VHH binders against q9y6x5. Designs and how they scored, part 6

Target 1, 379 residues: q9y6x5
Amino acid sequence: LPPKLLLVSFDGFRADYLKNYEFPHLQNFIKEGVLVEHVKNVFITKTFPNHYSIVTGLYEESHGIVANSMYDAVTKKHFSDSNDKDPFWWNEAVPIWVTNQLQENRSSAAAMWPGTDVPIHDTISSYFMNYNSSVSFEERLNNITMWLNNSNPPVTFATLYWEEPDASGHKYGPEDKENMSRVLKKIDDLIGDLVQRLKMLGLWENLNVIITSDHGMTQCSQDRLINLDSCIDHSYYTLIDLSPVAAILPKINRTEVYNKLKNCSPHMNVYLKEDIPNRFYYQHNDRIQPIILVADEGWTIVLNESSQKLGDHGYDNSLPSMHPFLAAHGPAFHKGYKHSTINIVDIYPMMCHILGLKPHPNNGTFGHTKCLLVDQWCI

## First folded at step 10 (VHH)

Design yd112
Fold by ESMFold2, look of step 13:
Structure yd112 (fold): chain B 379 residues (1-379), chain A 119 residues (1-119)
Amino acid sequence: as target 1 above (379 residues)
Amino acid sequence: EVQLVESGGGVVQPGRSLRLSCAASGFTVSSNWMGWVRQAPGKGLEWIGDIYSGGSTFYNPSLKSLVTISRDDSTNTLYLQMNSLRAEDTAIYYCATGKDYYSEYFDYWGKGTLVTVSS
């Protein structure tokens, strides 16, 4: 039978949490597997875009999920947390679970990973849960392990998503050691439960498991607000997304809107779409608005309101605070190996290799992950 | 003040073992990310391995079967055990530690101890 892979995301798990907090269960997982200390994610460093980048190997401009809130000027459609099920948004790429289950004698399973409850290219994961944040980690894990163990054709690729530590990181901020210690200890317990359940079900020895995340978290403050209303009247633009990367659709001449915004704050970069730095790979999609505003790390763009969040993400993807980690265990991976960094788009071609799938065209580089794999020459 | 002092270097014959020590002061070895790095004559720095505050160890794959990192909390000391030494293991060996941020580089280094493997 083909190798099996479980891809797990703990949302908003900043890479340096591993060094600043105790993770006995995750440390044991890593000790018997591999660690990538920093994963350089894609801009913007938001949840939907980065989860889709992991499973497609594509930059956001190429896969079309360019933010958590989007507008498509051609179709006049809007995307949001509550309006994310239209396949239109997802169909600019082919995620790995679609490719996997279209192979002979294979199926895919999903517990809450973004996009897995959408019929992308008329294909939905063979087994899936509709997104519902009230479903416990235990129930998600039980469904995933049941499907891995009891399905015909066999489930060879499975995903599992959990909302923490992102939710708590927003609420407390990453610098709140007391509250984040409690949150991260609970997450470590969930990782312990994951490993124990896989062992008890006889899956542990032959299942490849990747534990990763989509982005990190930076500290915010009421002292670091950028009040957009003080710079420009609401009537001059439509706001598609607000912070920390605002997406601005001008209602008047674009240059005039740009000129009103360019000196709004020294802690915010204002870009015309054609001037967005090339290193972001964030220009060539109609869903990217004509003007974007990029706040400096730890700064929050507001509409003359205070922010309730003490932590946030979405900033420049060169910032270490935006970077997650990757850990992996299983027959495909070395044991006790530490690697410094990969790009998040590299995860896709690595997963395709493990599963014996031909990757779709993508932005990842298989060579960046070869040192993690037992069947590859590390050079 | 963070201080790291390596010791235990010297001349050793090929095929033998050697244990290096790193005495730490200004912090506790069991609460910090630490590691060993070496530099052979005329070569760049080569990472040997790390130990995390939780006790997990990680090694350069090319050295994995030849080295062991350990620590002794009672003496606040980090160790590097090296076995089956070869001439190419001749190098200055550094003990290092770093802050909890971008982990690619260590912030604090010892002065190093020279190991020479020769007949």
Scores: ipSAE 0.000, ipTM 0.244, lowest interface PAE 16.6, mean pLDDT 90
Fold by OpenDDE, look of step 11:
Structure yd112 (fold): chain B 379 residues (1-379), chain A 119 residues (1-119)
Amino acid sequence: as target 1 above (379 residues)
Amino acid sequence: EVQLVESGGGVVQPGRSLRLSCAASGFTVSSNWMGWVRQAPGKGLEWIGDIYSGGSTFYNPSLKSLVTISRDDSTNTLYLQMNSLRAEDTAIYYCATGKDYYSEYFDYWGKGTLVTVSS
């Protein structure tokens, strides 16, 4: 039988949650599988970009989803959470579910993973759910497991996405022990339900399951605000994306805009596009705006208004608070093995290997995940 | 000791609704998965649905529109709400649970409660 893989994302699951909270179900999952304690995600550390990096193995500058909000100056198109279905934005890369479906006797399924309800390179997942945040995890899980169990051609790759603990992290802040304990307990319960469902259907022993996340969460405060209106008139620029990485489209001379912003706050770095640090791999795409503002960890860029978020993400991808984790279980993975760190782009070549797919050119390093796999030498 | 006791069965007319209860003891219903199964006269066991520890519910597709499974943690009780009952719904209804959370099989069963749908 062809290998099968289920990729699950709990949005905004910060890696150190595993150390600070109890996860009996997830720990059991890990005990019987593998754990990568820290996954270095891609810059910017936002939802759409990182989810697409997981399934393409590419930096954001390469796959073209460079933020949750984007603007293309040539076509005048906008991308946002409510406007994400234009293939124009996704076609700069080939996600793994497309690659998988192009193989014989294979199909893909998706429950609300970013980009899965869009025809990419004229291919859409054989089975998918249109994104709807109101749909329960249960319903998503039910559909995914049904497709994994009953499809012809068989579903060999499936994705499952859930919005927590990200939404709650934004609302409560990651340091709210009381509320986050409740939220994270629910997440662990859902993981338990997932495992139990797979067992009940007889899928558990033969299915490879990856549980991961796109980013972490940093504590924010009303005392840590960067007000752009104090530095520059709003009429001089358009905000394409805001906190904590603001994308600035100047309406006047770029240099003038830059000069007004460069000393706006000691807690914010201002970059011309060509001066963005190389380590971010966030430069070589036309969708990246001429000026980028990067707030320090825990600082929020605002206009003449207050932020309602007590937690946020999108910061420097080297910050531990931005890092998610990866756990996996299945015939492809060792049991009881823990690994310190990988890059998020490393997940793609690993998944391709597990599924027997030829990977597209990517930025991942298969060698970083070899120790997780039973069929590889770990030196 | 794990114990499951079904109740609420009886004779009911077609088109009516009925709610069955399963009183659990020896474990916490919210810490395990539980399910309902029925056996009609002369037929094999038929799975109705399950409720998992996390609260997720799964149903037999053929019965999904007619049944709802719920639980009350405060009373440690499992419920099966059945609507629009038909003659073919006549059966002994069992609640069951696994030996542990991750059990793949029903290890513990109630004695069952008889539901007869008849005009």
Scores: ipSAE 0.834, ipTM 0.934, lowest interface PAE 0.5, mean pLDDT 96

Design yd45
Fold by OpenDDE, look of step 11:
Structure yd45 (fold): chain B 379 residues (1-379), chain A 119 residues (1-119)
Amino acid sequence: as target 1 above (379 residues)
Amino acid sequence: EVQLVESGGGVVQPGRSLRLSCAASGFTVSSNWMGWVRQAPGKGLEWIGDIYSGGSRFYNPSLKSLVTISRDDSTNTLYLQMNSLRAEDTAIYYCATGKDYYSEGFDYWGKGTLVTVSS
């Protein structure tokens, strides 16, 4: 049988939720499969960038989705969650569903995974849903499982995206045990429903399933604010992206803007583009603005009119609070194996291997995931 | 002991609605997936729909517009709402559940309730 893979993302599922809350369905999934306890995601730790890194194996500077909000100074184009359909933003990389569809007798399906409703390199997923946050998980799951089961040519790669627990994490903060327990319970139930649906359709034994997330969530507070208006007049710059990593486009001399910001707060690092730390792999792209502000964990960069979230993400990708997990099940994976950590870009070469695809050049290391796979040597 | 008891069947005129009930005992319906299946005279079993522990519901595409599955946790009861009934909907209706959450099929069945649609 041709290999099949379903990639599922629960947005903003922090890795340590698995330790602090009960997930009977997910734990059973893990028991019969594999777990990577921590996945080091890419900087910045935002939704669009990290989801695209998962399916390309590239750092943000390479695939070109460098934030949820972007600006290109040459074309004067803007990117945002409400304006993400221009292939211009996505064409700097080739996501795995495109690669998959270029193969003979294969097709891809997608339920609202970032970028899947956009023609990338003149190719769009054979089956996809336009993004709509109002569409239930049930409906998304129904479509995905239908396509996996009944399509011709057969769907061999599918993606499924869900907005929780990210939305709730922002609203309640990750430290709200009462509300987050409720939210995470619901997510575990959805995982249970997913597994049961696959079993009922006879897909479970032959389908490889990866459940992961793009980032975690950190607790924010009104007591930890960095007000840029206290440091610089808003007329001196354009804000392209805000907290916790602000992208600054100066309207005056860059050095002057930098000097006004560099000492704005002891809880914020200010970088000229060329001085961004190498470990972030966040420098070599024209879409990265001339100045980047990086708030410390739990601190929020605000303007006077900014709203406050109780939880946020986008911080340094070395912070455990920013890390998601990865669980997997299927014929390609071991049973009952746990791994400590991988990089999020490592997922791509693994998926390519499972599907028998030749990967595009990427930043992942296949060796990091070998121990998860039954057909590989584990050193 | 797992027990499923269907009720609410009977004779009904075309175009009418009917709600079937399945009283469950020996397990909690909200913790398990459950389904409805029917068998028309001289025909095989036909799947109607499922409701899973998390609340997700799936329906036979041919029946989706005519049926709704729900459950009441307080009474441990599964329901099948049927609308705009036709003669072809005449069948014995069964509720079913798996042995446990991890089952890949129906293991426990009710005795069924007969629905006859006739003018």
Scores: ipSAE 0.659, ipTM 0.859, lowest interface PAE 0.7, mean pLDDT 95
Fold by ESMFold2, look of step 11:
Structure yd45 (fold): chain B 379 residues (1-379), chain A 119 residues (1-119)
Amino acid sequence: as target 1 above (379 residues)
Amino acid sequence: EVQLVESGGGVVQPGRSLRLSCAASGFTVSSNWMGWVRQAPGKGLEWIGDIYSGGSRFYNPSLKSLVTISRDDSTNTLYLQMNSLRAEDTAIYYCATGKDYYSEGFDYWGKGTLVTVSS
């Protein structure tokens, strides 16, 4: 039988939730598999960019999904979470499900992972669900397991995406122990149902399963607002994205706009595109705007005096609060092994190895994940 | 000791509904993978559906529009609601559970309850 892999994302699952909350089902999954305690994600630490980095192994500047809201100056096209289906945005990279299903006798399946309902390089996932947040985890799991069991050519790579704990993290903030305990318990119950369903169907022993996330969550506050309107008249720029990384397209001289913003708040860094720190790998794409504003952790850039969110993400990817975890189980993985950290871009070459795929050029390092795999010497 | 006792079977007219009960003892219904299976006269076992500890439910596609599985933690009881019954639904109906969360199949079965659908 060809090797099979199921990649699962629970959006916004901060790495330290594992030590601060109880996860009996996830801990049992980890006990019989591997854990990476912290995954260093890519800047900016947003949903669309990081999900695409997982499946391409590329930094955002290289895969072209540089934010949840984007503008392309050459084509004058706009991208948003409600306008994300144009293949133009996705075609700067080849995600793993495309590479997988182009192999002889293989197909790919997807339950709502970002990009899987888009024909990227004229190729859409062999089996997929159109994105609809009202579809239950149960239905997503049922479709994925049906496709894994019953497809010809066989599904060898499958993805499953769930919106929590991100949605609740925004609503309550990660410091709300009572509400986050309830939310995270529900997620752990769903992980338990996932494992039990795979066992019931006879998939558990021979399917590789990765459970991971795209980013964490930090606490926000009405006392930590940066009012952009107090620093610059909105007529001088077009706002492409707002918080916590604002993307500014000047309408007047760029240096003049920069000078109006540079001292706006001690809790915000203002960068000309060429001055963005090299460690972000966030410079060499036309979709990155001429000026970006990067708020400090827990600070919110606003145009008015209030914010509806109590938690947010998108901040500097060096912040532990922005880091997810990775757990995995299956024949490719060791049992009972814990690893401290990898880069999120390292997941792609590891997945390619497991599936026997030739990876496209990428920013990941296979050596960083060798210790997780039974067929590798841990050096 | 784990025990499962089905009830609510009997003779029912075609087109009618029937609810079967499964009283559990020796464990809590919400902590285990549980399900319903039936066997028509002279036929093999036919899986009806499952309910998992987290509440996720999965059904045999051929029966999905006709059945609903539910549970009541306060009475430690699993239910099977059957609607629009047909003669082909005549069978012995079994309640079943796995030994623990990690079981790969049903380990414990009830003795079954007979449902006869006849005019």
Scores: ipSAE 0.011, ipTM 0.502, lowest interface PAE 9.6, mean pLDDT 91

## First folded at step 11 (VHH)

Design ud1
Fold by OpenDDE, look of step 13:
Structure ud1 (fold): chain B 379 residues (1-379), chain A 121 residues (1-121)
Amino acid sequence: as target 1 above (379 residues)
Amino acid sequence: EVQLVESGGGVVQPGRSLRLSCAASGFTFSRYLMHWVRQAPGKGLEWIGNIYHSGSTYYNPSLKSLVTISRDDSTNTLYLQMNSLRAEDTAIYYCARDYWGEARTSPFDYWGKGTLVTVSS
């Protein structure tokens, strides 16, 4: 039988949660598999971009999902959480589930992973659920495992997405130990349910499972605000994305807009598009706006009417608070092995290897994950 | 004792419709996810679809246009409506209970004996 892989994402699961809270089920999962303690994600550290990076191995500038909110000046199209179904936004890359389905006698399945309910390159997952946040984890899990177990052609790649602990992180802030403890316990229980389901179906020994996340969460405060209205009149620009990385589309001369913003706050860096630091790999895409504002960790960019969150993400991808983890179990992985760090784009070539797929050109480095795999030489 | 009893099968001509029933007893039917599966001669088990207690349904994409699953919790009955039947739809059809209901740990822990559907001219 061809190798099978289930990719699971718990949105906004900060890496150090593993150190600060108890996860009996996840810990058992890790004990029987591998752990990468920190995964350096892509800039900006938001949900849509990073989930697409996981399944393409590409930086955001390359796969074209450069934010949760985007604007294309040529087509005048908008992208947002409520408007993400246009293939126009996704077609700059080929996600792994499409690649998988192009293989003979293989199918893909998806439970609400970003982009999986959209035809990309005229291909949609053989099995998928339309995104609906109201659908329970149980329902998602049951469908995914049913498809993995009873499909023809067989499902060899599947994705499962869950919105927590991100939503709660935004609401309570990651430093709220009482509330986050409750939330994270629930997540661990869900992992327990997942493992139990796989065991009951007889999939546990033969299915490769990756549990990961797209980003972490940092604590925000009302005492750490950057009000753009204090620096520039709103008539001078259009806001495409707000915090913590604001995307600015000038309505007047770009230089003038830049000059009004460059000294707005000591806790915010202002970049012309061409001056965005190379380390972000966030420059070579038309969907990146002429000016971006990057707030320091824990600072929130606001307008006068803006609401505030107690936790947020999207900051510099070098910040530990932005980093998720990766755990994995299955025939392809060692048992009881821990690794310090990888890049999030490294996951793609690893998954391709596991599935026996030829990867598309990507920014990942297969060598970074070799030590996780039983069939590879670890140097 | 948990029991699932399928009925409604038989010989039918191509292009016709058929509705199968599954009578459930011995458990709280309304609290369980239910499935339809089939097995054609010489082939493996094929999943058709499922229905949750909420009424949400999910189908095998290859069959979605031809099947509808419903349930009546007042009569503890699961239904499978099949339209435009083809020769390839010849199979034994089973209803199965999912374990993710009340106080159960084994997926598909109970199956009916099945009902044979033969599509032939």
Scores: ipSAE 0.005, ipTM 0.260, lowest interface PAE 10.8, mean pLDDT 92
Fold by ESMFold2, look of step 11:
Structure ud1 (fold): chain B 379 residues (1-379), chain A 121 residues (1-121)
Amino acid sequence: as target 1 above (379 residues)
Amino acid sequence: EVQLVESGGGVVQPGRSLRLSCAASGFTFSRYLMHWVRQAPGKGLEWIGNIYHSGSTYYNPSLKSLVTISRDDSTNTLYLQMNSLRAEDTAIYYCARDYWGEARTSPFDYWGKGTLVTVSS
């Protein structure tokens, strides 16, 4: 059987936190493994889309989770964090845990990675936790390590998701050094606990561990608001998603809605679906609405209200503030190697290689990650 | 300025029904996705269900046969009908406004102080 893999996400972990804050435990992890300094994620730079891109290797238009809030006009179905369990939304792709556990003598385990409590293609992770934000990191880790050590057929692929530093990044903003320093120290301590638990259980030597994130975080301000209600009467459209990428379903002629919006703010780009820049790979899915509004970094689209966020994400994926990092350790990875950048979609074919899985068609490029791997020629 | 005020809680006998209300003010209620959530003593927050501006509703699968959410946009009021109440339904019940496009970390931007429901003999 191939080596085992644990995929860990700390939500909203901006790549440059690594250089601006102290992480003794993560630094030790990196020292004995590999670091990718920044990972270019997919547009829109939101949680559900990017977590699904990691595990499918697909752009959002291709895997169908195009935002955290979606509407399907044909079925009249809605998607949100609170009602994310309808397989309809997830079934446009096959995530790695499904492929993994359908192999003979393999199973998959999941501690709250988005989608792992959904029966995708009638297949749910062999071992999983239903999402519950109140469950501690320690309990998530305890379940994952128990499943990695005690399952038949053995768990060969496991995932672990944690909500920080995203929650605190929204609450305080990434520029709040006092609060973010406290938050990031707690996360580093959790990474230390993770490594220590794996060592104590005899898993550390033969388990490949990837620690990564879905996106970063940028500073917001009450001085940087775009009041959508000042530009267009709300009766002219249905709002599917608001900020920083608004999704607009016109109720009147689409061109008329576009014309009312195009000069609304110099800090917002307004796109008809067919005019969305090709570099976003964000056009060819019916769940992408006819008009999207893309705010500039640090700007917030509001409905004639103040904003409660001091930090946000979802912006243009070319922005360094939106980029996470990737660190990895284990028998598949070099020791002490640093790589500048990969695309987030490249993680999937790399994971498939490590696990000996045949990847589904995807947008990743295995060659971009080969220098991280011991069994590949980089020179 | 956004304000959500729950009411209708109290002590209720097992097996009975109860209707909770949430009075909304300070925003255009009719355009927002609204939620009910609860927190039992010593437990985490449990999502009950929501209702879209269109009237479409979604429910926690474990509760869907026991609850009904409705709204009256003319009075800016959200409702939770609970049936066949059990001791395990003892909790503080909150109404909450959806935080547009958020996932996992901050799903609601405003919620009230809640209304306590105690189910006991």
Scores: ipSAE 0.640, ipTM 0.858, lowest interface PAE 1.6, mean pLDDT 93

Design ud5
Fold by ESMFold2, look of step 11:
Structure ud5 (fold): chain B 379 residues (1-379), chain A 121 residues (1-121)
Amino acid sequence: as target 1 above (379 residues)
Amino acid sequence: EVQLVESGGGVVQPGRSLRLSCAASGFTFSRYAMHWVRQAPGKGLEWIGNIYHTDSTYYNPSLKSLVTISRDDSTNTLYLQMNSLRAEDTAIYYCARDYWGEARTSPFDYWGKGTLVTVSS
C-alpha cells in the first residue's frame, strides 16, 4: 500500500479563529491527530503566492508567483485571477503533484488548488477540475474521493481547495463575530462531511490528511485609507498591484518616484527593491517591481476612492493576523500532539517525506516538522 | 460615480459580425484592466476576455478566434468585436472593471447593466 496524502486548504482561515469560535468537527480531527497553532506564511500574504509556497517549499522570489497581480515588462505579459493559466508564470518551480505523478505507478488529483489546471513543465495534474468558483464543496469532495478510490495508476497525492472563510472575511471583516460565527460553522460542517465521507469509503484510517490555509485576515475600515493619488500623479508610474502591497513600475526616474512617495503616509512603508527587508525574502525575482508600498496592518491603499473590503490580507508575514493553522490526521502523524509554529515552506519537505519523494531544492526545514511524524525522533 | 454602459446589442443573423461598446465614466479609465463577460439564457457567467492598460489582451480559449477586445482611452470606451456569430452566442454581454481584486473571489468591483445579443435567423 503506497502512502497517500490529501492536502486541503480553506482559504483565509486565520489561526486564532480556532480559539475564538467553536469547531466541534475540526477539534475532533485535531484531537485524533496533530495541530500547528500558527504557520508563518510568506510575504506577500496573498492567495496564489502562499498556495504555491506550500506545494514547492519555496519563497515567492524563488518560485516566481510573487503576487496575485504580476507584470513582465520584457514579454508584456500579465498575470491575474482571470488570467492565471500561462505556464510562463508557474515554470520557475516544480510543485509536488508534478514530482509525484512522474514516479512509477503514481497519479495526482486536484480539486481547484491554484496551479493544478496549468501544464507546469508540460505536466498537468493527472486528474483535475478546471477552476470554477460555483462548484460546491460536495462536488469537489466527490471527485477527489472518487479519484482516490478508483484510479489506475493509483492517486497518491490529492489537493482540495475551498474559497471560505476568505470570501466572507473580506465581506464582513474578522471582527464581525455574528456573521463570522455563521460562516465558520458552515466550514466546520464541511470538515465533518469530509471526515464522514472518508470513513464511509474506507479511506480514513490509511489516508494522511492535512487541513491548512494560506493566510489570515485583518479588519479594514474607511477610516484607514491611504490615497495614493494625493501623493503622486498617476502619469509617473504604471500600477501593477494596489493593496496592501502596491507594486510600482516608474515611468520617470525611480528616485524621483520614490521621493514623491516616501512621506505619503506614516502608515505605509516605501521600499526601493534593494531596500526591501531581507526577512521578507522578497527581492531576487524580476517580477518584483522596482518600488513597493507596504501598508500597515488594517490600512488600505486606494486610488481616490472608497474601499469595498471590510477585511483584507497581504500584509507583513510577521503579523499574527496573517498566519493560518495546520492540522493533520493519518498513519504518518501522532495523535493528540500540538506544536506551536512552523514556516509554511516547511510543509513541502514534510509532504515529500510522507510520500517517499525526493524534494527539489527548497527553503523548508524538515526538522521543524519532525515532531508531528510518528517515524521521526522527537526531542 | 463609476458607470459602465454597454451598447450595440440586438438581433443578428448567424454568421454575421457584431461590435459592442462599453462607455466608461467616473474614473480614470486608462489605469484599469477591463473585461467582457456574458451570460447565456439559463447558464452561468462566462468570461470572454480582458484588456490591460498596456494593451495586452487575453481571451477565453474557446472564443479566442471569434472575438477581439480593444480600448480607446481617449474616449473612455471598451469594445468587443464578435465574428461568425452562432446561436450559442445569444447572451447578455457585460463589461466589468478590474480593481486588483483578491484571487478566487470576485475580481470586479463594477459591472455594466448588460446588452442583449440575440443570434437568430
Scores: ipSAE 0.675, ipTM 0.870, lowest interface PAE 1.3, mean pLDDT 93
Fold by OpenDDE, look of step 13:
Structure ud5 (fold): chain B 379 residues (1-379), chain A 121 residues (1-121)
Amino acid sequence: as target 1 above (379 residues)
Amino acid sequence: EVQLVESGGGVVQPGRSLRLSCAASGFTFSRYAMHWVRQAPGKGLEWIGNIYHTDSTYYNPSLKSLVTISRDDSTNTLYLQMNSLRAEDTAIYYCARDYWGEARTSPFDYWGKGTLVTVSS
């Protein structure tokens, strides 16, 4: 039988939550599998971009999902969480579930993972749920496990997505120990439910399961605000994305807009597109706007009438607060092994290897995950 | 203070048209995308569509043929034109302001109080 892999994402699960809170179920999962303590995600550190990087192995400039909010000036199309189903945005890459499904006697399933309810390269997951935040984890889990167990052709790759602890992180801030403890306990309980369900169905021993996240969360404050309206009139530009990385489309001369913004705050870096640091791998895409503003960690870019969150993400991908974790269990993985760090794009070639898929060109390095796998030599 | 006030709701017969309005105040209307959503009795919230500050519009595929969203930035007003109304279109209709760049959490940061539309013969 072909190998099976379930990829699970808990949105916004900051890596150091594992150190600061108790996770009995997750720890048991880890004990019987592997842990990568820190995963360096891609810039910008947002939900859509990083989830797509996980399943493509590509930097954002390469797969084309460069933000949660995008604008294409040529077609005048917008991308957002409310408008994410146009294949135009996704077709610059081939996600792993498409690759998997195109193989003989294989199918893919998805429960609300970003991009899975969209036909990409004219292919949509054989089994999927349209995104609906109101659907419970239980229902998502039930569908995924049903598909994994009863489908023909068999589901060999599945994704499961859950919105927490990201939503709560935004609401309470990651430093709110009382509220976040409650939230994270619920997450751990969900992991318990997942494991129990797999055991009940007889899938646990044969299914490879990866539990990961797309980004972390940093604490924000009313004392750390950058008001763009204090620096430039709103008539001079179109705002495509706001915080902590603002995407600026000038309505006047780009240089003039840049000059108005470059000294707006000591806690914000302003880049012309061509001057964006190479380490971000965030230049070579037309969907990246002519000017971007990058706030320092914990600072929020605001407008006069903007609402503020107590936690946020999207900052420099080198910041530990932005990093998620990766845990895995199954036949492909060692037991009781911990690894310090990988890049988020490294997950893709690993998954391809596990599934016996030929990977598309990607930015991941298979060598970074070899030590997690039982069939690989680890020096 | 951000304010959104819906109007234009009422009782209409099936097959008729109705135009709803949303008056916005307390913020720079022209820089924000705006949404229409509705909630039918006993049902969850349903997204109808939105209009961006670039005037691009997007609609729920199930409703696209029956609705048109527009805006007038000079009067800070959002509109929802509904045609060929059916009994199932009975709902409270809300306008909402777009929340910047946040995915899979809350797409809106402010809501109106809503206006009731009842489609009945």
Scores: ipSAE 0.623, ipTM 0.843, lowest interface PAE 0.9, mean pLDDT 95

